# Ledger of designs, part 32: VH-VL binders against f9uss8

Target 1, 221 residues: f9uss8
Amino acid sequence: MVLTDIEYLLSYLEAHHVPTIKKKRHTYLTYHGLAEHYTYVLKDGIIKNSIILQDGREYNLSYIAKPDVISLLRDEVSRSTDQPFNVRIESEYATFYQVNRVAFWKYVNSTPELQNYVKNYYRKKLSENILRLQRMVMNGKKGAICAFIYSLVDLFGRKVNEGILIDFVVTNDDIAGFCGISSRSSVNRMLKELRTDGVITVKNHKFIIQDVSYLLDQIAN
Below, E stands for the ipSAE of ESMFold2; O stands for the ipSAE of ESMFold2 at other seeds; V2 stands for 0.75 times the mean of E and O plus 0.25 times the DockQ between their complexes.

## First folded at step 12 (VH-VL; framework fv_romlusevimab)

Design rj5 (at its last look DockQ between E and O 0.87; V2 from the best seeds 0.00; counts 0 for: pae O 3.4 > 2)
Fold by ESMFold2, look of step 12:
Structure rj5 (fold): chain C 221 residues (1-221), chain A 122 residues (1-122), chain B 108 residues (1-108)
Amino acid sequence: as target 1 above (221 residues)
Amino acid sequence: QVQLVQSGSELKKPGASVKVSCKASGYTFTTYAMNWVRQAPGQGLEWMGWINTNTGNPTYAQGFTGRFVFSLDTSVSTASLQISSLKAEDTAVYYCARIEDDFWSGYYMDVWGQGTTVTVSS
Amino acid sequence: SYVLTQPPSVSVAPGKTARITCGGNNIGEKNVHWYQQKPGQAPVLVIYYDSDRPSGIPERFSGSNSGNTATLTISGVEAGDEADYYCQVWDEKTEHVVFGGGTKLTVL
């Protein structure tokens, strides 16, 4: 009966008749460095944050698969902000509340429950970034892949008779981008090794994790 | 247009050798493993093995070791099957077929060559 | 060592539905692919991953897979569908491709 912080935000936006926009798979909501006058709040769907590196590779930072604010990295007084990441839709569709930045911060500054949401948002993002850093610097390539696959359990995991189904399609390019691996062939080889070892398998284009303990054992402590 | 074009039919005597070639076009040759599939007259499909077109490493199915050699010429996008010491039982149609070398691939053959008939007759 | 079993033949009247089975131990846990081979021709992929159709394959071709049986279903059968049909899986244990024995579909 008590609303979570995000549930409160969503109900607040609905009560204030904040308009929504809908974007289809593999289109971009925003791009790194693009000036933007709106704050976007994910209503439903799945998105991926990324940056294009100097060598042209896409470095993937995170998925957002539950309602959340896309970015709050700029100060609250500016009319516009440079977007920190590319934001691509990964689900068939995604729906966003589109709210003017000045108006959004006016809502937050006048509403203690939204202030709590913003405080918890920053704490959550800091924690997520620390874990992402660990994946990138503390593991070898195989360990990074194992850490990434394990991270998908909370986002997309569903228990089935065969193990844990990751109910989401990821590509070798996406995995390479999340794990800092320069070639799809290296990702492909390591995934095949995990499959041969009985750790993961493929059913209808999706992962099934058969040995979660193996994934955990490969992740650096 | 993706296609695999095989060499022409061969009539051989027992004890001879034959080389069946399979030329790929319309795609990046090294992204697909090349399979060889045998079909004896009136019989079903029999997987002989494959060759990794990126590394050149062959894998032979049980029963196809020894006399059967897979090879590549990557410069002309061609895979070859060499059969030595031919026996009458080697009379068959030999197909090449590609499988995408990808974890997400289900190991299915989406493109096949037209087949090469090898007849071994006394 | 994994074995796929298909009936040697199936006969269906034009316009009716053909069902071709592929039996295997726990085949429902595997991804099943189907090939059509017309007389004198190379095989052509018609179903992959149990139920997906390659581009150019009509919607009347469909597939299912559960338990110990995978099934290729061809609705509204036409004379041009007369062919041999093969199921195929990947055997994880041996890392081999495995074909079924084939089923001859006859349209009477």
Scores: ipSAE 0.420, ipTM 0.729, lowest interface PAE 2.0, mean pLDDT 89
Fold by ESMFold2 at other seeds, look of step 12:
Structure rj5 (fold): chain C 221 residues (1-221), chain A 122 residues (1-122), chain B 108 residues (1-108)
Amino acid sequence: as target 1 above (221 residues)
Amino acid sequence: QVQLVQSGSELKKPGASVKVSCKASGYTFTTYAMNWVRQAPGQGLEWMGWINTNTGNPTYAQGFTGRFVFSLDTSVSTASLQISSLKAEDTAVYYCARIEDDFWSGYYMDVWGQGTTVTVSS
Amino acid sequence: SYVLTQPPSVSVAPGKTARITCGGNNIGEKNVHWYQQKPGQAPVLVIYYDSDRPSGIPERFSGSNSGNTATLTISGVEAGDEADYYCQVWDEKTEHVVFGGGTKLTVL
């Protein structure tokens, strides 16, 4: 059977009896700056990558909502590496394969299909980060919020009668952290403007995008 | 911890004025809008409107855009309802209740004051 | 403006299930909240966002909302559940809070 590269990785880990761990909502898998001896692969669930700033504010980088490797930012050589991000569980539970980092790279180096996964992983992450930079640098606060909301469509979007439901709970603090906005009240104000303009609304703790074209126009301008 | 404490009951003559106070405690006053709800004897709940505790901007429901004035004193976390030119039909229990002033708000009143009975009697 | 319709009263025997309805045009697209008011007392929130319970509200209280009807369901009704019940929504168009007329639950 022909598998996608992530499906191949998951089947490879299962075939090699890599153990899994399970973590509950709002607990941390890893902490920024602490050494880890493992590579983690998300099997199931949703996580958020972040850095906690000196003043206690959380700077949010991305969600991972589909199976993927959590981070490959350190090289193959050392037996431990500082983790680049805090990884918090956002779903009720998340399950991870836990593989020794040195062993993981040995699997990759001996297996062409895993090498392809890693090449595609870096290309994908680089592209995502370039687009994220463009959205944040070129768009001001309103544009950053619109870009963030639009980015959730691919991750959590589901078509409903009212528009596109973002099937995930997001707080103003989370949005502020993703958009580099220091004030929760500024986020709230801009979101209320979007609601008044008929761009987004709220149903049962989640928001619904009613005008995707508006979001796209704000990103481009 | 979170509570809304209203001023005591009032007995007034027609034509007088009354001021009902609502003191908030246990939370950041400006993060919730303050509603006023009227209930005449034997009747249902009637939304009178609300006041934005950040800006002081009131919104009045239809029928309450005259003799009814909402105000704030944010230094003591207090919202007030003033009713002028009282009529017998103003006899009711008046409640304050908060709604979170947040985009994600479902616009539900999670905390209510105990109510203030205003009786207008000739 | 938007209108919510409740039956004026519902009677139920102790231990049975009470169902209190709240009718409104496309109410299933709105967030429905429910309040209990006992005589001489302030209203108390018992259900919000159609079906969520605040801390301290027993599991006997549940809610649903679809189409043109929201329903508050109280299973295993007790004498202490005797009260007036109000549904409430936010009307996005008028930016108003809207209450239903109330339903008196009698346990007999």
Scores: ipSAE 0.261, ipTM 0.684, lowest interface PAE 3.4, mean pLDDT 88
ESMFold2 (binder alone), look of step 12: mean pLDDT 93; pTM 0.953

Design rj6 (at its last look DockQ between E and O 0.22; V2 from the best seeds 0.00; counts 0 for: pae E 12.4 > 2, placed apart)
Fold by ESMFold2, look of step 12:
Structure rj6 (fold): chain C 221 residues (1-221), chain A 122 residues (1-122), chain B 108 residues (1-108)
Amino acid sequence: as target 1 above (221 residues)
Amino acid sequence: QVQLVQSGSELKKPGASVKVSCKASGYTFTTYAMNWVRQAPGQGLEWMGWINTDTGNPTYAQGFTGRFVFSLDTSVSTASLQISSLKAEDTAVYYCARVEDDFWSGYYMDVWGQGTTVTVSS
Amino acid sequence: SYVLTQPPSVSVAPGKTARITCGGNNIGEKNVHWYQQKPGQAPVLVIYYDSDRPSGIPERFSGSNSGNTATLTISGVEAGDEADYYCQVWDEKTEHVVFGGGTKLTVL
């Protein structure tokens, strides 16, 4: 069968002997605003990207839970770029291909399959960011929490007899950061409302979604 | 620092009444519900119910409807438990404890008062 | 109404690991909270939402909850850990807070 564009990229990097690095849980690969000379490609593991707001709060942008390029936000010829966000490892370990930024773009410019990956990457990231903006701008706090929980289905969802298990541990602090909520007590209150309404349950630190329709009804769109 | 300070121990005769007070400090009183918990001598913890400190609406556990009344004085951040027609079986330590959020669901109690011993004897 | 069952006592040697169980029908579907109560003192929250620690509670306190059993685990037990330990849930059916009967931890 035909390789997906990310599978092609990974095989290309392996064929070119691109080195890998390994990072432990809750350490950072990169930080917002720092110059970086490498393009990183997630080989395995789960990461979270975020920024630090003016008031010191960490605003969480997204998870990357499948192989993907971490960021491609600068022109093709510059040796470095300012990183758009922090990247923290959320799995026990994560492994990244580490490729010189200029070399990465040389690979892309000489390889039509990689050009296709990059075009699909931008489309995908733009779509994801539009959906994230809709969740945050068009919802109150409860709607944002519902939208966030729903977004975890594609990343970590697994059907079980009790509903849809989100097979990943997400803390109240993480939820607060994804939803732009300043206090964990506000998150706790909203989660309690969802539990009381029979929409979710939390078991072994993981969500089980019991009423998907309710989540969708709370999300402005 | 968040604190709950309860009134002192009471010695009462059967048939009398007692009021146990619980004064809160270090937080906005009306944002957390107040629970009442009883512990008879040598026994475990028994939930009596709680009061919504914003609305004043009490909820009483099974077996605590009637002689037990929760009340508030929000001007001094104080919750009170009144027990009427005291019986010997009411001899216990009475605790106030706040719930971490403002819903009366009672998920957990993060701050407890020091307890008030009520002794009922002839 | 919903019942939580705890062993009345657990004994452990200093430096060893204590495990205090809290049994309940489908308790793994509930959020379990744990309180420590030393003699003559008010209870203190040590674990909430099965496994989270409040600020100031050392990492040697941990919790788990699965199936019909929740467990409070205290590693490296010290004499100062001697206390009664209570598990607690919210029972949605009755809309009541429910406490376990308590477990006396003795450090021998």
Scores: ipSAE 0.005, ipTM 0.423, lowest interface PAE 12.4, mean pLDDT 85
Fold by ESMFold2 at other seeds, look of step 12:
Structure rj6 (fold): chain C 221 residues (1-221), chain A 122 residues (1-122), chain B 108 residues (1-108)
Amino acid sequence: as target 1 above (221 residues)
Amino acid sequence: QVQLVQSGSELKKPGASVKVSCKASGYTFTTYAMNWVRQAPGQGLEWMGWINTDTGNPTYAQGFTGRFVFSLDTSVSTASLQISSLKAEDTAVYYCARVEDDFWSGYYMDVWGQGTTVTVSS
Amino acid sequence: SYVLTQPPSVSVAPGKTARITCGGNNIGEKNVHWYQQKPGQAPVLVIYYDSDRPSGIPERFSGSNSGNTATLTISGVEAGDEADYYCQVWDEKTEHVVFGGGTKLTVL
């Protein structure tokens, strides 16, 4: 059996008895700009990366819903580095491996498989961020909402008889934060328009996507 | 805390008009649409329509697009139902009920007025 | 023009379980709400979103919804539960609220 690079990292951390911590929904693991002595690796659960703006709005960057490294991997020798963003727990609980940053990089530098993980991590994050930037600059607010809803399909989507269920609860405030929209009432209005057009609906507090091609058409250019 | 208080019962003759009022308190009036529901004697609930409380735009159910008019006085957080050219068949209890004006709303009526009985007889 | 059908009446002995059905084409795809109305009173919401209870509604009230049938279940029925019960949905095609015809629950 060939392990993926994340599977290898997780098994390596377990073999080295790296301790875990558990955090509850809507608490923060880390905060932007504060010193951090640990590298965190998501074991299970769902988290949200964000930056809190001057006016108190939370500008949301991404969800992480599968095991992955959370903390910045910027420095091989420093005891601590500044954290690039806030990390909030969105699942009922989330569990993280907590490893000293210097120790983590010693593991990486002595282990070719972990070096491959780090190389692939940076390549993937760079590609994802370039794509996100293109979509944001080429879309209006409604296009950003459509792009956000579509992005939830890969993370939380599940085919059901009436369409694609997004098996995760998202609020208008969260959507506003992902889409750079200042008003939750504007998000509400645009979502209602999409429902009237037969694109989305609501079942048990969750999205059901009824017309994926419409979402894609709003994003494509 | 949150409540809808309706005007008192009315006895009217055929051909007259009536205005039923519904005064809201304990919440932001414009965040909930106001519904009107009719119940004839011994009959079930019948949705008449609703009025958007921030725009004033009404939506009428089928069969209620003529003699029935929804209106607002936002200065006193009051929705009103006017029925003109009253007929005997308009004899019913009329309820106001709110629905949250939100995408995530299931369109359920969480708070109801006490009801206003309108009786039309000669 | 979506139609909800309810039985006109249901009788149940005190302490037993009452089940009140609400039939509709593909109702399992919709969010079903339930109201209790006692004689001379306004309706009161008892279940929303198929199975959620408002605060103050006892646990013995529960709901389910799948396929073509939604069901309101009242376990340990008390004399005070005697009332008319209405199901309700939102019909997205017409953008209308739709009520069922009502079910009279009698506790014997």
Scores: ipSAE 0.461, ipTM 0.756, lowest interface PAE 1.5, mean pLDDT 88
ESMFold2 (binder alone), look of step 12: mean pLDDT 94; pTM 0.957

## First folded at step 14 (VH-VL; framework fv_romlusevimab)

Design rk1 (at its last look DockQ between E and O 0.97; V2 from the best seeds 0.00; counts 0 for: pae E 2.2 > 2)
Fold by ESMFold2, look of step 14:
Structure rk1 (fold): chain C 221 residues (1-221), chain A 122 residues (1-122), chain B 108 residues (1-108)
Amino acid sequence: as target 1 above (221 residues)
Amino acid sequence: QVQLVQSGSELKKPGASVKVSCKASGYTFTKYAMNWVRQAPGQGLEWMGWINTNTGKPYYAQGFTGRFVFSLDTSVSTASLQISSLKAEDTAVYYCARVEDDFWSGYYMDVWGQGTTVTVSS
Amino acid sequence: SYVLTQPPSVSVAPGKTARITCGGNNIGEKNVHWYQQKPGQAPVLVIYYDSDRPSGIPERFSGSNSGNTATLTISGVEAGDEADYYCQVWDEKTEHVVFGGGTKLTVL
């Protein structure tokens, strides 16, 4: 059996006896701007990356809902050890491999398969962030919300009789942070408009998408 | 503490009017719509509608679009129900109850007033 | 208009489990809320979103909702649980709050 890039990394870390840590929901693994000497790799769970804006709002960058490296913005020779963003646990628990930053890059520099993983990691993350910025700049606030909800389908979507259930709880604060919207009340108003239009509904604190075509039509192409 | 306090019971004759008030405290009044629910003697709960406390726009349930008027005084966090041309069938307990004005609202009433008994008798 | 059907009464011995049903077409697709009303008192929310309990409601109150039936379950029933119980939904199509007819729980 041929391992995917992430499967290879996880197997490599296990073979080298890299320890794991476990964190509870709504606690932070790391904080933006604080010194950090470890590279973390998500083993299981769901996390949210964010930064704190100058006005005190939490600006959300991404979810990581599958095994992946949390951040590779610092290498073994970087002048800065500051973490690029906050990492908050969104599942009941999340488990991470914890490896010294210098040791991690030693593994990478010695292992062609890990070098390939890192190269593909950067390409993937750059593409994802460019798309996110495009959605926020090009679509207006309502379009950004539609794009965000649609993006949850691949992460958490499940077909049900009522439509597509987003099997994950998302708050107005979370949505505001992902969409660059300054107020929870603006998010609330736009979501209520989508509900009135028959695009989305709520079942047990979660979205049900009733008209996915509407969401796609609101996204600029 | 979140609380809805209603005006006292009323005894009225047919053809009169009554105004039931509901004063909110302990929360942001405009964050919750105010519902009105009727319960005739020995009967179940009957939703009469609600009023949006931000806009003052009422929404009346089917069957309550005539003699029943919802209103607000947001300066004192008070919602009111006025019933005109009272009939014997209007004899009931009238409740106010809040529902969160939020996309995530399941339209459940987490806090109720104590009820106001309106009795219409000759 | 959407109709919720409840049995008019349910009797349960102290310490046993009461189950109060709320029937409706495709009610499993709706969010079901439950209220307890004791004589001379206002209704009190005991379950919302099918199965969530407000703070102050004992764990012996639980709810479920699937298919055409929602159920309020009260385990370890005690005399203080005697009340009328109402289920309630929001009907998106008619834009109405809908209550069931109520069920009188008797503890004997």
Scores: ipSAE 0.395, ipTM 0.744, lowest interface PAE 2.2, mean pLDDT 89
Fold by ESMFold2 at other seeds, look of step 14:
Structure rk1 (fold): chain C 221 residues (1-221), chain A 122 residues (1-122), chain B 108 residues (1-108)
Amino acid sequence: as target 1 above (221 residues)
Amino acid sequence: QVQLVQSGSELKKPGASVKVSCKASGYTFTKYAMNWVRQAPGQGLEWMGWINTNTGKPYYAQGFTGRFVFSLDTSVSTASLQISSLKAEDTAVYYCARVEDDFWSGYYMDVWGQGTTVTVSS
Amino acid sequence: SYVLTQPPSVSVAPGKTARITCGGNNIGEKNVHWYQQKPGQAPVLVIYYDSDRPSGIPERFSGSNSGNTATLTISGVEAGDEADYYCQVWDEKTEHVVFGGGTKLTVL
């Protein structure tokens, strides 16, 4: 039996009786800048990472929709640590393993399979962040919206007769936060333009992507 | 508390004009497009078109592009329908109804005015 | 040019379930909304987005939409449910709101 590195981590946490917590939709697991005693590992559900800027705007960083560690930016030698993100639950519920930060790193430092998970975790997250940054900062506002919608295909996409259903509810506020757009009305206007052009439509509160190539053409590469 | 209140019933002769008003209250007027819907006696609902309350741009359904004019007075949150050169076939109840001006809106009419009966007889 | 077809009338005994259909070519790909109109009154939204219920509408009202047929279902029908019922869509191709012809629900 060969486990993937995340499967190994989850099995390890279960074997060590690591407790879980459950959080409901639109509540927060952690807040940016607040000292945190625990490392959290997503077991089930979907979360959104974000930062609230000094002017009160929310900048959305990513979704985590599969089991993964929420953050590893603080190590076992830090005496006091701040959390890098606000973490909000986007599914009806999400479940997290809650493990003491120092204990988590002790597990990692003593276990080669967990060390391998952590190495791969950092490589994955660095690569994802570089690609996100490139797509977001090199696009205009409409290109950023197209890049965001396209990014939802891998997370939530499902083929249907009408096109590609994004099987997840997003709001104009969420889109504005992912795209660095200051107003919901600007997001609304640009989405309406895409709908008029036959690129996207709405079925039961969710996106249907009708023209993927148009989205790709609007994204700076 | 969200409400659309329409002007009173009208009795007109063929060739006259009529103006039906629809006053909105309890919500931000410019966040909803205003629709007009006609219902002839004993008949079903017929969409006439809408007016964008932010831009004042009307859109008329097929068959309503001539004698029917939508207008706004945003200072008093009022939409109006003017019908010129009235014909007997214009006899109907005329409703205003709002649709949220948002991408996620399904183009459903959540609030309706009480209706204005326009009767055209010779 | 997009057409919605409803039966002219539906009769149901009190306490039973009424089903009012709305037929259209590939209507399952559209978002269907339903309105109740009692005599001498304006229409009232009872279902939107196929199956969502506005606040104040009893849970007895439900909706479904697939293939070429959308259905408004009223369970536990009461005399107060007697009304005309209209289905409605937005047609992207023609950029028009389209209403069905209406169905008179009679509680016998």
Scores: ipSAE 0.522, ipTM 0.792, lowest interface PAE 1.4, mean pLDDT 89
ESMFold2 (binder alone), look of step 14: mean pLDDT 94; pTM 0.959

